# Ledger of designs, part 10: VH-VL binders against Translation machinery-associated protein 16 homolog

Target 1, 180 residues: Translation machinery-associated protein 16 homolog, of Drosophila melanogaster (Fruit fly) (q9vxy4)
Amino acid sequence: MTNLRKELEKCKHPNSRKTKALGKKARRQNNKHKVRLGHAIKSNITGEKLSWFLGQIDEGRTEPLRPQELEDLIELYFTRFDEELEQINLKQSIGKHRANQHAARKDVITMTLEKERNEFRTGGLELMNLCDPLKLKMLRDWDGSALSVQHLKLDLVSYNMLQRLKEQSKKKETSEQMET

## First folded at step 4 (VH-VL; framework fv_ersodetug)

Design s35 (from e1c with heavy chain Y107S Y108W)
Fold by ESMFold2-Fast, scan of step 4:
Structure s35 (fold): chain C 180 residues (1-180), chain A 123 residues (1-123), chain B 112 residues (1-112)
Amino acid sequence: as target 1 above (180 residues)
Amino acid sequence: EVQLVETGGGVVQPGRSLRLSCAASGFTFSSYGMHWVRQAPGKGLEWYAVISYDGSNKYYADSVKGRFTISRDNSKNTLYLQMNSLRAEDTAVYYCAKDLYDDSGYSWGMDVWGQGTTVTVSS
Amino acid sequence: DVVMTQSPLSLSVTLGQPASISCRSSQSLVYSDGNTYLNWFQQRPGQSPRRLLYKVSNRDSGVPDRFSGSGSGTDFTLKISRVEADDVGVYYCMQDTHWPYTFGQGTKLEIK
């Protein structure tokens, strides 16, 4: 076992069977599109990213996500390659020899995750602000086609932006409670 | 001569447990990963478990996760399979098999197999 | 899981004639290191499986050169150039690119 696997497990919601199910769905969704993508992971395949997020939201839900829910979903998105990385690492660990490393699928995945985590913590990850009811509706109405992605108005969603939305929500709730 | 010898099979009732052993000789056991593969009567081969050379990493097929435990004792050159909560569909010949690696450290598949040990779980 | 499909399920061959067995995978078997981890096994009646080929076309020690393997990506073939009586048995393809490792359903080879 590696410390990294333990840390990744720890960052998930502890009691969520739904979170685990969503993680499997995300992995299967990425694997479904694997043939189209070959061995490359491209940050510019926005359609696959949006499809992943849409797939994680209950099909009947139309109310916007809470900022914490979107943050949790983005953290879950960063775990979408966990099973694939575990399989790669396990295969490398089976034999005693391990001097050579290959800059192939594993490196592409790790570089992609590093880039995405950095974007989220700085200027924002390119997706849609699903805390906005209009944005969620637009994503729901999307046909899932990569050809239609250009018709969606994208947003930069950052950690700091979500913290600001949380604070705004708290102030609104406090004001409403005081008035009643 | 490289040899693997399985023991521990037998007839057992559903819900019971069995422990299979695989005794290795003729190679440096502690340098190689080990696998368990089974074959139901009249059916094909099914892989279900692997253990790394030092025992630190293990992987199972979904059909046996939580019920079967692979382990090894490098000081005794022996591989084990603990089989709990046995079901009728676990009836099979169980083979242990030796993994192979290249200079990059990756698995090449199973180059040496034991003779198999039969496990029969009544209806 | 990667599904391995063999064709035909059985074949009957005259001694000295060639035989071909096909294997198709539901996903590419090219690993991150550029290698294709496709194996072929032979199981004679009442015996343990014996590996014939690994990484598509490489023969294990003691395997006659009349056995050859070819293919790439998802489509693979095992060829026996001149079938001998001792070749009677079941042949399995097996991938060890993806976890869990998976076998084809097997192809039974019989002599006419």
Scores: ipSAE 0.133, ipTM 0.591, lowest interface PAE 4.0, mean pLDDT 82

Design s39
Fold by ESMFold2-Fast, scan of step 4:
Structure s39 (fold): chain C 180 residues (1-180), chain A 123 residues (1-123), chain B 112 residues (1-112)
Amino acid sequence: as target 1 above (180 residues)
Amino acid sequence: EVQLVETGGGVVQPGRSLRLSCAASGFTFSSYGMHWVRQAPGKGLEWYAVISYDGSNKYYADSVKGRFTISRDNSKNTLYLQMNSLRAEDTAVYYCAKDLWDSSGYYYGMDVWGQGTTVTVSS
Amino acid sequence: DVVMTQSPLSLSVTLGQPASISCRSSQSLVYSDGNTYLNWFQQRPGQSPRRLLYKVSNRDSGVPDRFSGSGSGTDFTLKISRVEADDVGVYYCMQGTHWPYTFGQGTKLEIK
C-alpha cells in the first residue's frame, strides 16, 4: 500500500497540478501492485498443484514413478473436483427450475478441467516429470512454499511424452534381457 | 394445505428390514427435493438422506450409507426409505421433510416436516 | 462433516425476559454463491420440528417478530426479545451449505 492515497484525499482541488501528479504516481504504483499480485496468484496455484502430486506419493518412496503411474496420477488429478461437482449437481437438481444457481463455480471448474485436459493432450501440463529421479528429489526437497516455486524447474508433461517413456522402458528391458 | 404423513414404523428385531413411506399433499411434489431426518429418544435431530426432485441424485449420511435406500414415486406423491440391517441405534422417530427453493434461487433446507413414524429396534 | 456446536445446552428464563442462543460451525457456512444457509428450528414437547429462520436472519411465515437471527461465517445467534410460555422447547441450528446437512445438539429453553 502507498501513502500517496492519503495525500490525494487531502487535496481540495482535483484539477491542481499537484493532485494530477499524485494521481499518476498512485495509478503507477497500483498497476505495479496488481502485476506483483498476479505473479503471487500463479505461484500459489502452481504450488497447490505440486503439493497435490507430492501428497499422492508415499513419503518413504525414493524411486521415480513409472510413466504409467504418472499417467494414472494425472488422470486422478482430473477427478479432484468430482466431490464438489457432485455437491453442485445435487443442489442444482434438488429443485426443478434451479439449474442456473451455482453456474459460475461449475463453469470455472469445467473450464479449468477442459484447459488442463487439452494441455495434457497437446503441449503438456505444467508440473514436474516425476519419472526423473532428480525431479522427484527436487520436489521432495521443496519446502512447500509458494515463494519457493520459482526455484523449481517445471516440465511440460504430455500424454505423448509419457507414451514415449513407456516405449523407451520396453526397449531398455528387452536390451537388458538380451544382455543377461 | 401442505402435508407430509409418514407410515411404516414399528417394532423389529436387529438385522431385519423396514420400509417407511411419506405421503405428500398440497404442493407439487415432483418439483422438490425430499429428506429423511431422525430423532432418537431424548436426543437431537440427525439428517440421513436426500433425494433430488426427479430421483436422479441421492446422498446419504455415512452412518446409513449402504444400509438405507431413499427413493420416490412422483406419480404417487410418495417418498420411501428402505432400511436394511437394522441396529438398536436406529431406534428413533423418522421424519420426512421437504426442501425449499423459490424465485430468488435459494435452497433453504427443510421448511415442511411430517409428524414422524416411530421405529423401535429391539430384541 | 461440519460440526455444529450450540451454547448453552439449557436455558431457564423468566416470562417476558430475553433469551439468546449461540451456534458455531467448524467450517464457514458461506456457500460459493455468496449465501449462508444457516437455519433455526423450534421443537415443542411432543411436536415435530418447525423452522423459525432461514439464511441466518429471515423469518418463516407465521413466526413472531420477537425471534431474530444474526451472525456470519462460523458464529451465529438466535435471540428471543420477550420469552412467552409457548416458546418452551428445544431449539436447533442447522447448516445446509455442505452435504451432509448437520444440526447442533440443541438448546432446551425452560421457564423459571
Scores: ipSAE 0.272, ipTM 0.677, lowest interface PAE 2.8, mean pLDDT 86

Design s4
Fold by ESMFold2-Fast, scan of step 4:
Structure s4 (fold): chain C 180 residues (1-180), chain A 118 residues (1-118), chain B 112 residues (1-112)
Amino acid sequence: as target 1 above (180 residues)
Amino acid sequence: EVQLVETGGGVVQPGRSLRLSCAASGFTFSSYGMHWVRQAPGKGLEWYAVISYDGSNKYYADSVKGRFTISRDNSKNTLYLQMNSLRAEDTAVYYCAKEGDYYGMDVWGQGTTVTVSS
Amino acid sequence: DVVMTQSPLSLSVTLGQPASISCRSSQSLVYSDGNTYLNWFQQRPGQSPRRLLYKVSNRDSGVPDRFSGSGSGTDFTLKISRVEADDVGVYYCMQDTHWPYTFGQGTKLEIK
């Protein structure tokens, strides 16, 4: 496809039928390439997220997480940039004239965390419901590769979903205790 | 001319305290972060502490956390290091250094010697 | 903490000959802004350290052009094209990409 760009460079008449046709083809190729790149980036980000959660769970643990445990891990996940933010804040504060030098990265982190916290508080974070033993097994069987992320069935994990699971667990426990 | 002059070093017994001062001149002191670096006899350089240009942020090496306190007085163009619970391994020449315009430490003082001996 | 390793630990050079000192970091020194924060310092006997280079290859004011720096990622080199008598001393690399700032162990340069 790099040949297409060279062909466009050889077209000296902007209004020629050949130039317009090649321009349309190049735009379609660029859009296809951008879509593929977008999918690869998303898979990489999702893979990093899943690897982070897997790394927080003891290798020997086979039982599913309790809803409170998963909630605690998600809150811990929101602190994953704390060290980087501390490094940025120190570098910004070291020289008065350099306060804005790392602003772009700090802004990206801040926006990312705001987006993720909002997702968790509303529709749910794209994750896996690790309170489900099948989902935990799937995550453990994953090879850690971004290329294999598409084979994992993701779930939307929200704060409200976890609260409902806690209430269900409490009611079941209470019912069992009342048996004579 | 940019200058940093350290004072306050001396001979002290283990467990005692010392306060080092670094007097700055020739630049806008309040615009730069400041560092303390030490060098034990016959050894290399070791970074220990930094303070932001306004004093709001501080960071220490793990070996001195809880024992050393960095501070500054921008009205006096002076940097301080309060050293508590001194140990024999704290024996060194202590340098103050100015954060560079392109990061790092571009200007250093002459150093002041601290000897912790029983 | 980032570990900085220098090689050789000592170097003897005849006047007018070149000298080369290596510095390796345990982690990449490329910061999120794309800059590489590696410095080189000279300490003459009985004197305070003096910065020679910042951001790998940029000379501080007053530093002779016979001093040059190169490298990327984790591998860096300080070169002196023609060693002079006043170049005797200990040379240190230092990274300021990651907190805490860390120094190499130093390389002693002597004239033979």
Scores: ipSAE 0.066, ipTM 0.571, lowest interface PAE 5.0, mean pLDDT 86

Design s42
Fold by ESMFold2-Fast, scan of step 4:
Structure s42 (fold): chain C 180 residues (1-180), chain A 123 residues (1-123), chain B 112 residues (1-112)
Amino acid sequence: as target 1 above (180 residues)
Amino acid sequence: EVQLVETGGGVVQPGRSLRLSCAASGFTFSSYGMHWVRQAPGKGLEWYAVISYDGSNKYYADSVKGRFTISRDNSKNTLYLQMNSLRAEDTAVYYCAKDLYDSSGWYYGMDVWGQGTTVTVSS
Amino acid sequence: DVVMTQSPLSLSVTLGQPASISCRSSQSLVYSDGNTYLNWFQQRPGQSPRRLLYKVSNRDSGVPDRFSGSGSGTDFTLKISRVEADDVGVYYCMQGTHWPYTFGQGTKLEIK
């Protein structure tokens, strides 16, 4: 979107051929995004994310996840599109005409993963801290509905947060060892 | 001109029902999420309900959950709020409001509001 | 629910002087996409609310540049660089990050 914005800004004359061509591209781009408006996207993304994580945890487990386990699950979550991407790449390898057939979907997946990885590396991915036993219980009690997500106390789970939890666990273990 | 016009308000007795309508014009109604917000006399703004652009997802404030139902008819460019089991505390001006669209196509809040319709619940 | 707290509840300003309104949220308003969905609204007496700012600092169409927004995480500020007579009314912050969406209690701006 940044590149399109920059190109449009470079055009000084609204009636020029270049300005009209970029205007058409902008209108097509805006039309593509209209179907993604509304709260459904925001609520569904969070609900699907929570459902995915719940599905990865053994139904009988009541123990909180270790920080490394949660990190491993988040890394696994980032691979959830791997099979779809493999199919798209295979189809695209057949020829240029077929390559364009799935370009939009591949771009959406790529942008989604880049966004999520950046969130995890910076401020945190919106999730639940499953290293907290109360949070795991809350997630299991959830009815799976996007409408009920607000009843869950969500957390920002970042890479740095998980590293701090690992260090706290290690220090506690060391302290316990020193007592003996 | 982007415009929202609310209708259906009035004076009703406790326990009765009202259906509010919000007629949209000047934008592609089916592309935007829609909200209902109310304001009791002399009080602040309070959000109550939202519906997604296609009507598939809805969310309500706890105070009205089970009593109010939000719906839309994209073929008529109209948003609705069905209000059942009305209480004196529901007395307010009711506003409909549109989500913002920008170049990324994502929701950013309520950029256009109607003029409001007054609901008075009294005996 | 996320509680939005505004300060002050009321202020009186001389025409042409600056005004500042604070808004604090009970939890971070940073959404999973890295954006902060904090909005500011103006309601003039007898009129419908009008959005001034979205995503903390972006002005809606037709909003004068004397209105500016700043802040991050949980602390936000609305500034009016030079108050005009038409600025009389109540100002609300509103968060769109968490369900349900919640408004601050409002700040009444009056001219001295």
Scores: ipSAE 0.000, ipTM 0.428, lowest interface PAE 19.4, mean pLDDT 80

Design s45
Fold by ESMFold2-Fast, scan of step 4:
Structure s45 (fold): chain C 180 residues (1-180), chain A 123 residues (1-123), chain B 112 residues (1-112)
Amino acid sequence: as target 1 above (180 residues)
Amino acid sequence: EVQLVETGGGVVQPGRSLRLSCAASGFTFSSYGMHWVRQAPGKGLEWYAIISYDGSNKYYADSVKGRFTISRDNSKNTLYLQMNSLRAEDTAVYYCAKDLYDSSGYYYGMDVWGQGTTVTVSS
Amino acid sequence: DVVMTQSPLSLSVTLGQPASISCRSSQSLVYSDGNTYLNWFQQRPGQSPRRLLYKVSNRDSGVPDRFSGSGSGTDFTLKISRVEADDVGVYYCMQGTHWPYTFGQGTKLEIK
């Protein structure tokens, strides 16, 4: 987005909460650019989705994601069209008499996001459970090819599944505190 | 007669600020998007900023983000460019330009240009 | 940013002869609405730019029919069928499909 650069310029300290959040947005914007350019690469939608998630995780990280981190990442994934939507809205607003010339693409994006959000809230998005260290390793070992996607064991990641994992993490922390 | 008249250019020292104005006449100013484009001496055209018809949306080239601000006052038929932290490389002729728009859409192009106003940044 | 590359950078022609200027973009200029937002501008010495063509091939009001535009996707051409003395100047292509808008580096047209 247009104001991301301005916000990064205002945040000079790398350890601030705001700087970290904007750094994540910058990484997301760069990954969105690469994914859009990746139309030159004939890849199925699942491969592009997995590549997006892999691109959001620090290359040196080997620890599995916490359930809240994966939830945050999925919410971030739902914002991947924000820049394109901003571009469409700006073009529609340049002149006073809008002709709905961008309706088709905007509709496709809107329907895609609605479908994905509904899947996440119900049966789950077809992803990989990155809270599992084995799944994270599998994703990192993947060659990025759409042809190799079939060799990855995908999972349905739902909001309820992540809440359940959070509860399990809390119970483990409580048990450890009681022992101390 | 459709015309754009720019004012506000001059000679300024590095680090100073300058505000350019572009007065529009002969068309319904509040219906059209407006652009700022510059041209350094002996060089090509470079686009810098656009503002939507009502001022609600703006977009800038990376080289001026955070330093330049585009704005408009539709009640005065005037477009503005606020230039802060000026550098020697900002030396150029600055043009305002009107976007082409019709009832079936718009063409993302500048159909009418001002005469330009010269900004010279030197010590 | 979309890079616009013009060729040649300079062109010298005899009066009455044709002139052709090429413009290539680093990305497709076809927008999601099916339109191609490529413009051509003329700048005579000491004057403001003047738009000649919009959406590849459509002439602005007052532009002589000796100016024509063609092309699609990433490859575009401006053609002047019979060069006149008043055509001396610099010609620019410009894309309005992607943010930010970008111009080609310009092609200088002069008479032999």
Scores: ipSAE 0.025, ipTM 0.552, lowest interface PAE 6.6, mean pLDDT 83

Design s46
Fold by ESMFold2-Fast, scan of step 4:
Structure s46 (fold): chain C 180 residues (1-180), chain A 123 residues (1-123), chain B 112 residues (1-112)
Amino acid sequence: as target 1 above (180 residues)
Amino acid sequence: EVQLVETGGGVVQPGRSLRLSCAASGFTFSSYGMHWVRQAPGKGLEWYALISYDGSNKYYADSVKGRFTISRDNSKNTLYLQMNSLRAEDTAVYYCAKDLYDSSGYYYGMDVWGQGTTVTVSS
Amino acid sequence: DVVMTQSPLSLSVTLGQPASISCRSSQSLVYSDGNTYLNWFQQRPGQSPRRLLYKVSNRDSGVPDRFSGSGSGTDFTLKISRVEADDVGVYYCMQGTHWPYTFGQGTKLEIK
């Protein structure tokens, strides 16, 4: 990135971006610390997923997400391995016969993303409906432990579900507009 | 013998351009990624650019992004660095270096270096 | 970018005595394959860099056995068991685990 682009990015909403970034870093560092200790109960995929989404939401926000906001976060979630994939691709590109050395991890990432994208486009990704204020509160009150994930009432969040919620929001807006 | 030989350095005025070459011999050039590393007078080593074995991927340090362009010609076993908009701060010895891998794995480290070519940017 | 910090920046050693140089990384250098891609380079005055060690402790061909490397995670050490006159120069650590590759600032070794 150029110096001008950096200035433009920082100009928009520096405080909200800083708060969000710090929250995200703090949660990632806490998870890394647990893993690196080698003593923590391993985080399951669901716990890591919920921690990622919580880290993307401003700590001061109590209002539920709009369906488009949740859709945008899910699309962003599918890019979470981009830096790691770039590292793997770089290492594979250095030597002509190196592809096999990093194939296992790259394959796991690729299969994971394909599975998650397919789930989102069909029956739903196992998550919490953060468009529901109660669900957002439950996620904020969660202790971050994989063991406590069983106490959360998870939802299947699908693309079609979010489109339906958008339609419901539009109908409400139209009704309110007609009343004025 | 595995060898890298840099050429193209010299004295050049600020704002001008210069193209460095690195001639490779003694190994299958097209199988390895190549680097450019510089060293300013009295200072340490600074990585600047990498090009993949087939030339399809290129990576740069932020300080030279948009000013320097790495390229290679595998048919001539030659690596290039095109340097545009040169500044006094670009004064350095420029080294090309080869990465290594073999059947026992990959090393992710520069095993062979050229002798360097000196670039002096002065008014 | 991963920051590589060497200490000391310079040291003077009597011929035949041991020398050690430390290198610390801002994050772990263990790659996903379990290997640690830390390299050590020597640069004699007026010469190009020469790699001494790769993957922490493995000696490159032609490198004398008086050079050894140790360490793990973020802390690494280069040791010279008995310093010889030809060892004068600057020593650099360098990581290849994370992109981009980064070098330490260098340690100058002189003879007293």
Scores: ipSAE 0.000, ipTM 0.507, lowest interface PAE 10.3, mean pLDDT 81

Design s47
Fold by ESMFold2-Fast, scan of step 4:
Parts: structure tokens; C-alpha cells; sequence
Structure s47 (fold): chain C 180 residues (1-180), chain A 123 residues (1-123), chain B 112 residues (1-112)
């Protein structure tokens, strides 16, 4: 029983190897899809962001994310360009013209990640608070269209907000202090 | 090589305005977030305002929100701080500072600072 | 906001002797990426601040190896292995993990 209980707990851990591996596969598929399209189609950046997060959540899951789970997904989101950056580095070693083309893309990625990391650390990334069951349902009910994004009632999700939510969920024994 | 130079400080009466400038050189100004930090006479350092690399995000300390406005002109490599409704407690040396991130994009906090410009608000 | 508390507030050291400054944060400074964004700054009399260390223990370019940083979570230390005359000034810790960035109150280092 103890072994079964531990296995069930591991499956729900936000930092589990299996959850991380599945997220990385979905991220790679998403990045490859964007590369294949060549970004020729102008998409709403917010819609692409929301689609990425939705793609990381099991289709059968109806319970809201734990704050640590959402934090882990946001950190995973910041790694979504890792494969593309590796390819750019490889192509930069091949020839001068290709190196110049890919250097520009690398700069765009770097600036994008800097901006997103700053938003998360400060006022919040513009997305949805998936720790709220109503927000998760809204995201699942979304038609995936950029035109419909304005109806989703977005939230600013910051690192500090997630720390507060973790503290709120930590309703246990009174803090003990060493006394004489 | 890498340099930030603040100008615009001076002595002003309460209720007046001042505009500070910070001229950047020796690095790609348009790629980094910028901060304004102040230091009151004999006191420690205190953060007051931030602007992102493209100017789209701006943040202020509660004590100056609504009175101070941060802005930047990337074509001139210059950062600005517009200070309105100045109070005696705004008396300080004002520093501009550059934020830093490595190749992975992580922030490291204020790696380059200017020499500062003194603002004195006195009745 | 995260409160940064330094100890001692003032320190007098004989040339060539070691110096140690402590910094405590009201919240953990470990960010979600596993990094700790704790910086140390030096301000010499009449000069602007200069960053010495970032991410607890990494030295900025040009910073002598006699300066070192250590710590984790909420407790951090700046050490100077052999104090030199040019080390006179005020030292500040600063956290970049939580917004807004906050500084310690400063520690004044003087030579005996």
C-alpha cells in the first residue's frame, strides 16, 4: 500500500520526471509546428501562448493546477525555444550567410524570453490563473481563435502571486519555535 | 567603456518639477531594462522605477507612483525620469542602473551604474 | 516587499585581517528556476555603487578573488579574506528574486 500510495503521489507531483518529459515533448511538437509554418501566418501572440499551456495539460484533467504545477509550467514555457536555439547554433557553424540569418532570430528569441521572464517576476505574465477551476474551464471551452482571446478574461500571473497561493494552501500546524 | 551619465539634478522648491536624463554608451542600450535608484543623504539605496528594454513595461515604488514618470528613447540611448510635485523627502542622489541577463535570459540585477545626479528639494 | 537585514551595521577591521558581513531575507530568495538572485554591492566614499557579486557567489569582472559570497535560502554572507585600504566603504546586499528589488540597510566598513 505504501508503494502504491507513493506512486500515486509521484504522478501528481508538478516536478515529476514523467510530467516534465511529457511537457518537453509537447513543447518540441509545438515549436516544430511553428517552424514548419515559417511564421508566415500572423497569429495573436496571446492565443499561441494560451494554446501552448492548454497543450501541456492532460485532456482528462478537470481539477485546477496547484500553484507549484503552474509555476513549473511557466518555467517549462521559458524553455520552448531550446530546440530552435540548438538548431540555430548548429547552422551558425556551417556558413556565413546562414549564420547571419539565424543570428537575427536568436536575438528575437533572447529578447522575447527576457521580456517574458521580466513580466513573470514583476507584474505578471498575461495568461490565465489555471489554479482557478473556472479559469481552467474557460480555457478548455475556448475555440482556439485569436479573435476570441478578448473574451477569456485574462489574468496577470506573477511569481509572487504563486508564492502567496502556496502559502494559502499551507494550512497546517502552528509554526513551532524553539522555546526554553 | 560601458558608461551611464546622469544629468538634470539641482536645487528646487517643494511642488516644482525636474527632469533627469541618463545617457548610455558602450553597450546595446535598446536590449536592456533600466532602473532609477536613489540615496537620501546618509541613508541607504532605494529602488524607485524600472522600464523594460522596449518601454512597454514600467514599474514604480508606491511612494512616487503618480508623481514620477520613467521613459526612454532608444534612438538616442537615453533614459529619463520626470519628477513632478517634488517633496522634501525626495532629496537624494539619483542613479540610473542597467539590468543584466546572461545568454539564458536570467536577470542578475544592476551590473552598471551611473555617477548619480543630486536633487535637493528645500523650502 | 522582501525585507533585507544586514549585520553588523558597522565594522572596523585591521588591514590584512578578514571581514564578514551577513545578510538575511524575510523570504526565500530561491527563484522558480532554482537560482538565487542575491547581489552584493560596494560603495566607496563619494562614489557610485559597484556590483561585486551576483547569484550569491559569482564575481563581476575586475572584482578581486579576496571577495567571496556564500549562503542559501534566506541567509547569506559576504567575506573579504584580506581587507585592503581601498575596501573602505558601505556594502549592500540586494535581492532580485522578488519584485520590487530591495536592498539591505548597508554595512559600513572602516579600517582600524
Amino acid sequence: as target 1 above (180 residues)
Amino acid sequence: EVQLVETGGGVVQPGRSLRLSCAASGFTFSSYGMHWVRQAPGKGLEWYAFISYDGSNKYYADSVKGRFTISRDNSKNTLYLQMNSLRAEDTAVYYCAKDLYDSSGYYYGMDVWGQGTTVTVSS
Amino acid sequence: DVVMTQSPLSLSVTLGQPASISCRSSQSLVYSDGNTYLNWFQQRPGQSPRRLLYKVSNRDSGVPDRFSGSGSGTDFTLKISRVEADDVGVYYCMQGTHWPYTFGQGTKLEIK
Scores: ipSAE 0.011, ipTM 0.566, lowest interface PAE 8.9, mean pLDDT 81

Design s48
Fold by ESMFold2-Fast, scan of step 4:
Structure s48 (fold): chain C 180 residues (1-180), chain A 123 residues (1-123), chain B 112 residues (1-112)
Amino acid sequence: as target 1 above (180 residues)
Amino acid sequence: EVQLVETGGGVVQPGRSLRLSCAASGFTFSSYGMHWVRQAPGKGLEWYAVISYDGSTKYYADSVKGRFTISRDNSKNTLYLQMNSLRAEDTAVYYCAKDLYDSSGYYYGMDVWGQGTTVTVSS
Amino acid sequence: DVVMTQSPLSLSVTLGQPASISCRSSQSLVYSDGNTYLNWFQQRPGQSPRRLLYKVSNRDSGVPDRFSGSGSGTDFTLKISRVEADDVGVYYCMQGTHWPYTFGQGTKLEIK
């Protein structure tokens, strides 16, 4: 048992100043626990995301991704639940009165995909700009641990950002072609 | 009592067709998904097809896709399997089976099975 | 497809002694609804399969309490506490979590 838990159990008078003070302290500790749990969950989700992208890139590749390649990869990432959704749809269709049995998971998937697509189309999906050779190297040097995610410098990768990089690449390509 | 009775088995030559039937009684047939499972002589059980309660959704094992067609007629409480382009490896006892359902949902496991009908594909 | 592996493939037991059969799946059988759709079936010689257990440990109607199931995730066990002559047959595990449904290879139970 914790010291705070022990102190709360020893309090006999609900209205005492000591009991109220311990309740306030317990609430603060509970809030700190929730914050820490939230950070751990976020790190795990981000680590899974980064591992997914790393797994899609050829092990021997060292050159950075082209903007179109990264865009294609992000669109592929949005299909990662397709097999699970197919299984849910099959299960929901089998029996007459079981439609809601898998509704919660389907809703979570749908909300997750809607949130991610909206982020990509607006401010940016929290990821790494793999069009940057330094960022690709950082991702390859990462140990795959959620604990190490906080040491990676993440970027917001948006659809508009990738379109701008495509335009910049075309201009550079045109300039180099003119010089040769 | 809840009962499933398969018919339609027999001896057929390779490349020919056969249609199996499964007659259901003792439960509300139109509320349950139905399965076909086969067992080759001396071998284990192999699942290969399912149909939803209303017939709108069907799913097959890769080994029979394009050759077998599952269907049902809820007005007759009957499940069917149309088997085309039969091969020697399709020789088996064919069972129909239903999923368990109650107020908490489906259990995705076949609680009632028929007696089976034997299909022998030989030259 | 999810591969279901049973061990042993055959088992000889003296009447009144316990028997245990193992079943392992190549993927977790916990579905997104929190349920584990692992079933156990018995097939006596010349008879159709009958389900003994569903969702790991729940007995079907008419199944004696000497049959019990346990396990989670990918590792499951069927236990018969006191084997009787009528228990002779082949036992199969089957998963209904993932499509297509898949069966183990079967375990033959014989009396010594």
Scores: ipSAE 0.132, ipTM 0.612, lowest interface PAE 5.4, mean pLDDT 86

